# Designs tried in a protein design chat: VHH binders against o26223. Part 53

Target 1, 191 residues: o26223
Amino acid sequence: MKLLWTSQHIKVTVHIDGKVSKMDVLEAIKTRRSIRKYQDREVPEELIDKILDAAMCGPSAVDERPWHFIVVRNREMLEKIPEVHPYGAMVKDAPVAIIVCCDSSLEKIPGFWVQDCSIASQNILLAAHSLGLGAVWTGVYPLEDRVEGIRRLFSIPEHVIPFSVIPLGYPAENPGTRDLFDPDRIHLEKW

## First folded at step 19 (VHH)

Design W9
Fold by OpenDDE, fold request of step 20:
Structure W9 (fold): chain B 191 residues (1-191), chain A 120 residues (1-120)
Amino acid sequence: as target 1 above (191 residues)
Amino acid sequence: EVQLVESGGGLVQPGGSLRLSCAASGFTFSNDDMAWYRQAPGKGRELVAYISSGGFTDYADSVKGRFTISRDNAKNTLYLQMNSLRPEDTAVYYCARGHESYIDYSFDYWGQGTLVTVSS
């Protein structure tokens, strides 16, 4: 059965009207894009809470849940992030950013915290998108200069590792969707 | 097939201006982030300017205030306005199509490049 994935261009019509259009999970996954342009509009705390709730709902290694989140709304701090993150220029334009961190003291088994924080970060992106926000994972770990830059900037303890910086806001761009399905990457029963 | 074709390169004197164009085809141009890269002789390829699908822009420090990246989605064309050109701007300039990445700006297609020579 050749799954003819018809490239239905799901135009995510972000209805600008204050009604949070609820996306189903598959829609959110399929239609999510990195958003680097934001409206001059504040993100309600309620939405941030929902996003963070989602961020903490993913699995982790042995349920270690090593993640911490720094919510940054301070304009001065947002403007400083690009100074230590050379590809974080959009952060200065965002009304809020979430920094995902790993507390190494919470690790139950070594070496899985990257997966844990990745899951949390992806959930942030998906949740944001589902709530009508745009976000981008800018990437911090494992780049030492960025890790230390963010650490210093936010006075993050040595045992806590900044992992990702995710600016988010109401989107001021609509990059559309991409068909990324590749049947050649699917193997049935055997390679 | 995705195609990117750069044009507008040439010889210019220091302090001069050039406008590069990149004609895009084979994909929905308006949906993709785009960038200009350059490669000087004997040097690595470096990002010059980035533009998101919606017009967010970012620039290398070396070109800030001098170069402007823009796009015309109706024409499927990317532009790089280069002002106050310097000898160190001499390079082959490449147009690139962006793709999704959680680290930096990433690109999957490149043009053949156009040579910009800044010399007295």
Scores: ipSAE 0.838, ipTM 0.919, lowest interface PAE 0.5, mean pLDDT 93
Fold by ESMFold2, fold request of step 20:
Formats: structure tokens, C-alpha cells, sequence
Structure W9 (fold): chain B 191 residues (1-191), chain A 120 residues (1-120)
């Protein structure tokens, strides 16, 4: 394991399985795009483990860690998600999807679980991208028809709230990035 | 500057066919998701068909099996082949360029539209 430093950038390099990851964090954030077309190729369990480890690295309100993750590889189940998610058509073609859920019994401060699960969901996208995978966040909460559809499909109990469905796989497309920086959104010292 | 120019609309009998085109300029067309939307009189805009940069497609239920979205990256052109047209397909059809969203397919640029009228 080794760490690399530069005077203009902080690069964190972690050896995994004898390989060195070189993707700069800022590059990963700027180049991540929603990927909706995947190669016919399985995603190894080991990569899913790394992605979920990254998902759980995010902060949570008072360290409540309310998240649960359902890993879906079953073809029949993946094919049924579009029946309850009107914008989930790509899920049927994904080798795997991760459903991010909140267990409301783990909440320590009411209502912050949305931020907690959003952090976990974004970390999934970035970790997948850094591992050479593509993913897309397909929103579930707070759209009640999607929440109930996903809950029914996966037998999710009433105290657990499905938040997002994230299909992922090796990408079969490479959309470009865009410059969205807007200095007018930045306020110095006060609004 | 980004420009999207639709063409190919017109008057057609029920059961007929039309092919819409959208000429794109001012961006790298092959890198972007694209879509066709339509707006019928008195209604909001409705997604008709979506195509990602790599060719993933999705369709509104009302047009599945009748409409085909495609793209020609060499000509910077998006197409919509519309077959078995029905009176309820009457609308202004818009070409749109995709943008990031986590709840739907979102778009940041739209063309001026081309009118399709399906009538006996």
C-alpha cells in the first residue's frame, strides 16, 4: 500500500489486488456520467464489495448509519424493476443493481436519513466509476408510486424505505462531460 | 452555440408513416444523449423516445412498436421513424439534448419543433 503526493494535487493511491488506481478524485467527480448501456459481462462480487464499502464510508447524521443495500443479480427480478419504475428501463439490461434503503428504526434524528442515503448513493456512483464501471442513479424516494412498487417487488418491510435503484455494469457507452461551473452561484461572506 | 433544427413534419393519413430529422450543431453530437418530445394541443410536453450516446433506447408506452429513434453520428442527425400513425400522435415534435438527472430523462436544449398532423 502506498500514498502519492504532489504540490498541486492530493492524489490518493490504494493498491488493491496488486493494482494501483490512478484516478484523481476531482477527475472522478467531473467525469462521472449516467451510464445506461452495459456490456454483457458480469461484475465480480469483489467489486460490489468495494463499492458498498465506499458507500458506507460517508458521514451520517449523528453517526446513525441508517442504510441497507439490496444487491440484485437475479435476471427475473431485474426485468421486473421497469414495471414499477417508469425511468428504469436500462435496469433489465444491467448485470447487477443496488437498491439503497433506509431502515427508519436506525434513525437517531428524524428526517436526516434522506441526506444519509444520498451520500451513500453518490459514493456508489463514484466508486463504480473509479473501478471502471458505469452506473446510473434512478430515483425512487420521494415518489410514492415508485417507493411502493419497489417495496412490494423486493418484500421490503414498512419501516424500511427504498431510496434509489442503481444499475451498474461495465460501460458500453462513453458520454462526454460538461462544464457546469457557475461562479454566480458563489457568495462570499454573505448571500 | 447549440442548435437543434427539426424537419419532416406534415399532414398524414392515419396508418401512414413519417420520418422526422433533427440537425444538430454547436456540440459534439456523438457524446450526448438525445430525445424526441411532443406537445399535443392543450397538453404539456411528453417524452416520445430517448437514445443514449451509446444507443440505449426507451419509448413512451403509447408509441412502443410503432416509433423508432435512431442517430447518425457522421451526419450529426437524430431521427424518429413513425409508423402506423394515429390521430392522437398529432403534436409538435421537439428534438432535445440530454442532461444529468436522477428521476427522469432531463434536457438542457430544445429545438423549435416540427408539426405532425394525423387526420383523415
Amino acid sequence: as target 1 above (191 residues)
Amino acid sequence: EVQLVESGGGLVQPGGSLRLSCAASGFTFSNDDMAWYRQAPGKGRELVAYISSGGFTDYADSVKGRFTISRDNAKNTLYLQMNSLRPEDTAVYYCARGHESYIDYSFDYWGQGTLVTVSS
Scores: ipSAE 0.645, ipTM 0.854, lowest interface PAE 1.5, mean pLDDT 90
Fold by OpenDDE, fold request of step 20:
Structure W9 (fold): chain B 191 residues (1-191), chain A 120 residues (1-120)
Amino acid sequence: as target 1 above (191 residues)
Amino acid sequence: EVQLVESGGGLVQPGGSLRLSCAASGFTFSNDDMAWYRQAPGKGRELVAYISSGGFTDYADSVKGRFTISRDNAKNTLYLQMNSLRPEDTAVYYCARGHESYIDYSFDYWGQGTLVTVSS
């Protein structure tokens, strides 16, 4: 039985009117793209709160929830991030960025914090997208120069590890969707 | 099939200008990030300029203020305006299609390249 996945192009009609049409989860996942161009518009605190709430709703190893979040709105700080992140140039154009960090003192099982923070980071991206915002994951860990750069810039203590920098804003680009489905990556019962 | 075809390369004097073009086909050009790379003789390939689908741009430090990347989505064409060219800009220039990455600007398709020679 060949599952004919009919790619229904769900046209995300972003209704500009104040009612954020609730994007369903699958739509959010399928239509999300990295956004690196933002409008000159502030992101309301309410939306950031919703995004952070979503960030903390994912599972973690033995429920260790090691994540911390630095919300950055200060223009000077946003402009400094590209100095320590070679692929973070868009951060200076964003009205806000979230830095996802791990508090190693909260880790219960060694090594799983990367998965935990990844889940949190992805949830941030999905939540942002569902709320009509654009975001991009700019990786920090495990690149030592980026980790140390962000650490110094934000005075992050040694036991806390910066993991990702995620600029957010109202999108000023619409990259469309990509079909990334690859049936060759699916194995039934056995490899 | 995805195709990227660069053009506009040639010989130019130091301080001169050149405009490269990349004709894209086989995919929805407007959906993808694009970039210019270059490879000088005996050196590795390096990123020159990046442009997102919506026009966010980033440049290598060595070309900032001199090069401008742009795109015409209606024409499926990527451009690189190169001003104030220097001998060290001599390289084969490649157009590349971007794909989504969270650590860098990553690319999956490349053109055959066009040679730019800056010499007196």
Scores: ipSAE 0.761, ipTM 0.887, lowest interface PAE 0.6, mean pLDDT 92
Fold by ESMFold2, fold request of step 20:
Structure W9 (fold): chain B 191 residues (1-191), chain A 120 residues (1-120)
Amino acid sequence: as target 1 above (191 residues)
Amino acid sequence: EVQLVESGGGLVQPGGSLRLSCAASGFTFSNDDMAWYRQAPGKGRELVAYISSGGFTDYADSVKGRFTISRDNAKNTLYLQMNSLRPEDTAVYYCARGHESYIDYSFDYWGQGTLVTVSS
């Protein structure tokens, strides 16, 4: 009896002390916003590793895992991205960006790689958010000029397709959430 | 009810300046990205300037160096300072509230517009 009370107190103390509180997954999904303003602060390699581990945890069509990731920290390269990517203007101000790519030689079932890379891209956003970082998905595919511009800039071979550019860093802005639930989009049993 | 009310338009000579204002209500202004867009006679709407909740800005090439977007979160007001105005800047200018998108800037609410005419 006394032991149960003591174990409750010990459990709370141990779980709170010494570690950053983890964010609930539903909270992360609901509170993640696109972040386009970053602190002048480097992102440790360890956090990038955690983010990319999360990116690769997503399902893929028949486990094809067609994704590749280019991690960009070089200032000159980050500054060149907006020259070929109109929606990537904030990339020049980010400490790091991740380019999500599809290697078409890894496709096992044609035509599903877009879904696969979308899953990886969204996981990057959620993982970054849970680690106290801010990110934004800036679309590349299927916009031909953006695809070819990014391919040229990073020497990406013809069989590899750049899908998204995701700048990230410690946020210097704090947008709120919105209620986007729309019950008219829900159909029970039939259309 | 989300409301965006633009003001500050008018007739101005080439080379002149105007400052547009947009009074926002019905939402937490500081939480959202905002933008100005315009529609010239016979043309579609085009983005002029974008500002994120924390102050990141982006501009159309045609206005870079001449226009400045800003916001005052304490006053719930968005601004567009327009300098070195040209006849091709003649348009109805709209204030817009941004929304989440991954391919381009997107907007879910817009104002009624304010007319800017640049001519002698």
Scores: ipSAE 0.669, ipTM 0.860, lowest interface PAE 1.4, mean pLDDT 89
Fold by ESMFold2, fold request of step 20:
Structure W9 (fold): chain B 191 residues (1-191), chain A 120 residues (1-120)
Amino acid sequence: as target 1 above (191 residues)
Amino acid sequence: EVQLVESGGGLVQPGGSLRLSCAASGFTFSNDDMAWYRQAPGKGRELVAYISSGGFTDYADSVKGRFTISRDNAKNTLYLQMNSLRPEDTAVYYCARGHESYIDYSFDYWGQGTLVTVSS
């Protein structure tokens, strides 16, 4: 029997052909950390599909959805990324990386693609975390040497802008959560 | 209160070795990424070596193959083994606790530093 109801004392999760999350969204946001050490385990394609589905669920300016994703599993290519990304050393040890790109031909208003791709990138991090994976956002745009290096390495066309490289895998480290709440950053009604 | 206390600096001849230690307290050491930075006289602070909570390491090009970062999570201690020291390694060395960043390795707490002088 599959029943879902709520009461002040009892909550039941019914098994429906949706997923049951391991953690709620606030927990995921608060506990996600950059993971730079990975187990020697492959990441199943189905998990990558779920992560990219989540990435594409974010809002975008005027619904322009300018993002493209390059999924990199080839060992030689992963090992070359640190040659053009000075802070991408962990990528060579990852089983897979996702390159978030903007296709500028999809822009409907100029300049908002950075926000759009940032939203997609953060969704990748959170979705990976919720699935038991660890990831780290290694920034590419707007650092020109990194943009050009990644574009060259992956034959990315001129009108497509690599935004971020996100290596991911099953974590081999467990950095803790820190309390970063700062009430001095909160202004009520005005500055 | 987070405390990072470096030790092990001193005067050493070129080609020599030193081992720096950083005693950490006031936080759960095993949960955080750590690093060594250095600052030579009149220069900015630069990353020397990085180690994640689980042991991923990265190094500045100038020290690769000569320096080794390590950690002992049971003793809350970070180490830097410095071999084949050169005069240009002369600097104050700082221990640092990691912070989230998407463009580099960034840090939110620093020790007081320990001086390393490499001179004939």
Scores: ipSAE 0.580, ipTM 0.823, lowest interface PAE 1.6, mean pLDDT 89
Fold by OpenDDE, look of step 19:
Structure W9 (fold): chain B 191 residues (1-191), chain A 120 residues (1-120)
Amino acid sequence: as target 1 above (191 residues)
Amino acid sequence: EVQLVESGGGLVQPGGSLRLSCAASGFTFSNDDMAWYRQAPGKGRELVAYISSGGFTDYADSVKGRFTISRDNAKNTLYLQMNSLRPEDTAVYYCARGHESYIDYSFDYWGQGTLVTVSS
């Protein structure tokens, strides 16, 4: 009995008819992985717009929405990001990167901007994945050297804080999924 | 149970070469990022090389051009080809399995390590 290891190729059935099969939200969350290898293929502007739309749909503290986004497609700039981000080596191979920033002047309650930008960053990752793209969150804040490096590189004003760099592209790897559910982290009614 | 078993360490002269192997089991090897770390005597553990599930690679500056990380998914094996070895490369080398992180590279399992000694 030859156990045919049916490699469940998660056939992302890219329906040929241009209709991006809508991935449901739970599927997107559960199957999303960090992607650090990309195809030599451009990402359409339409997809970036959809991703950015999603990024702005998350909640924020008292609806302060402090986030700004720098969309980087320039090859020279992409290649420079690893110089200031030691774990951003994959950015040079990506067709596009989104830099999530906080405008501190928009902050209404101190400190919550980190949560706001985190929500935006995660929505970028999920949206990218649901659209058939791969992405990775490369942490910038609160590491001062990376914050200042990105600030300098992109001439970001002092009141604006770089938070994350997220390279995006069509994935050239498939890391599969992991079961990260841990019932020991769930407490009912009381710790 | 996740297991990582390093091999290939030993004594080598400066300028020499070694190839380390890490046999992985207990998980779907092809789905995970992997890395080599090393720890020299009296020093902290440091990243040497990283490889994504799809073959993206990254290296510490100190080993760039000399070391090559690779993987054979069919054999569930991670490799580190080390060329032009230097005395400062002397360390215990560890294999590590990657975990999801939004900062740097994160790992959840480590091998026991294999000793590499570079000495004349």
Scores: ipSAE 0.759, ipTM 0.884, lowest interface PAE 0.6, mean pLDDT 93

## First folded at step 20 (VHH)

Design Y47
Fold by ESMFold2, look of step 21:
Structure Y47 (fold): chain B 191 residues (1-191), chain A 124 residues (1-124)
Amino acid sequence: as target 1 above (191 residues)
Amino acid sequence: QVQLQESGGGLVQPGGSLRLSCAASGFTFSRYDMSWVRQAPGEGREWVSYITYGGKDTWYADSVKGRFTIARDNVKNTLYLLMDSLKSDDTAVYYCARDAFDLYSEHGSPFDYWGQGTQVTVSS
């Protein structure tokens, strides 16, 4: 008897065992870097679930929540992304990628979906970082070549707009941190 | 080896027009976004225009918008900059550049290869 077959459940309760992230929010924001090199190591599905949960915690215009996410683990699909995204070469080397999309039929106030999906995308980056993963936001919208290419590749319907492709995995590089604080960008009371 | 070679520069009167060309070789031209960048005497480099690998999306610096047009021919592996209504402030060496990194590069410089440049002089 195959124990894998007899132990499979149609419904799996997510149980979190072991270490919980302890990274301070400001530390996560200040130390997150774009990671484009990944270890040959799978990312557990429960970590992807946590990341997507975090993505959906962001505010959205009038609580419209227009986002949808495509989780891509299939090697053939990951290898095809560079064909429609000239600078997405690292995606083929990632164990997984998340495509952030807007379903325009969910918009309650037109035109704010870009902000909504940007918030979700940044939350993905921060959550991945806090879980010991590295990720990078590769741009899709507003570049028509990339939007149409990704839409074709993943059979995304016309009312759904692919916004970003975010490959992620355990990092195989450490670019270090940067001090980017610039007081000249801060204006007190007036411009 | 990757090569980018600009041509079409020259001396022109204010209000005149020029077409710059950039012949690309040694790489798959149609898989790269491309830019034009210029450098006036004694100044830093200034981004001028950008075009996506398929040619569907273009962007321009405010200083040239409405006067310059970027285009590409992926069959002939050539990038173009059509410059109209030229002004003395447009005097510079113009370079074509290959974009190597995405918009979210965090590497400081988005370009990995540059042409030799072509001089544009608007005499007034």
Scores: ipSAE 0.201, ipTM 0.617, lowest interface PAE 4.6, mean pLDDT 87
Fold by OpenDDE, look of step 20:
Structure Y47 (fold): chain B 191 residues (1-191), chain A 124 residues (1-124)
Amino acid sequence: as target 1 above (191 residues)
Amino acid sequence: QVQLQESGGGLVQPGGSLRLSCAASGFTFSRYDMSWVRQAPGEGREWVSYITYGGKDTWYADSVKGRFTIARDNVKNTLYLLMDSLKSDDTAVYYCARDAFDLYSEHGSPFDYWGQGTQVTVSS
C-alpha cells in the first residue's frame, strides 16, 4: 500500500531570530512527522534543555520516573550508533541524539518502565517538533542486539536499559502531514 | 551492489523438511536485520520470519511458529530458514529480504532489498 503522502506543506515558519512560533499541543501532535534528514546546523543547548524538560513532564507509574537521558553530540559516537542500530542510519547525520534509558533500580513496580520511557520518548518528539526541530524514534528495546550494542557503545550499566535513540536536528525534509483518524477503531461503551 | 540469493527450495512431502539459504553480498550483512517472506500462488507476500543483525532475537509468523527456525551466519554472510513439518500451505516462493523496518516509522516498506526467491513446493 503506497501511502499517498499528501504533501501539505506545513510552513513551519522558522523565524530566523530563533523564536520558534508557539505551536499548540494539538497542532504539534497532528503535524509531527518522523524526520530523518537534517540540516548541517547545530541545535542550541537551550532547545535540548527544553526538550529534556518536556521529556520529564510525562506521567509514570506510581511516579517512579525511571528515565535517564544520554545527550550525544560527539560526532564519532553518533557515527557509531548505526553499527549497532541497523535502522539508525540517520543518527550519523544528526547534530545530536538523545538516548532514553530506564534505570531499573528506580522501578517501583515491574514492567511499567516501557510505558514510562515511551511517554518520555514521545514527549521528546513532540517538544522537538514544537521547537522547529525534526526527530525520529528509533527503537532499541526490546531488541537484545540493539540493547546490548547501545549499552556497550555508551558504557551503560547493566541495571540501566537503553530504550530508544532519538536523533534531532533542524529538518532537511518535509514529509507532510497525515490524517490517521480511523473511526473504526473507536468503540462506544462496548466493543 | 546489494545482492541476495536464495537457495535450497524444492519439492518435499508433507511433514518433510527443507533448509533455505540466502547468500548476501554487497553490504555489511552483520549490520542488518533480515527476514524471510513468502508468496503463495495467487496470494500476497506474507512475512514469515525475522532475525536481528546479531541473531539474538527472532520472530515468526503464527503460521510457522514451532516449525520454522530462522538463523544466520554473519561470518558466511548467510541467512537460513530451517523448515520442519512442512505443510501444503507452506508452498510458496520464499524470499530473503533485508529489513528496512524502522520501528515507529511512518515508512511503508519494511524491506529495501529482496532476492529472486526460491520455490518451495509441499505436495504428496
Scores: ipSAE 0.405, ipTM 0.751, lowest interface PAE 1.1, mean pLDDT 89

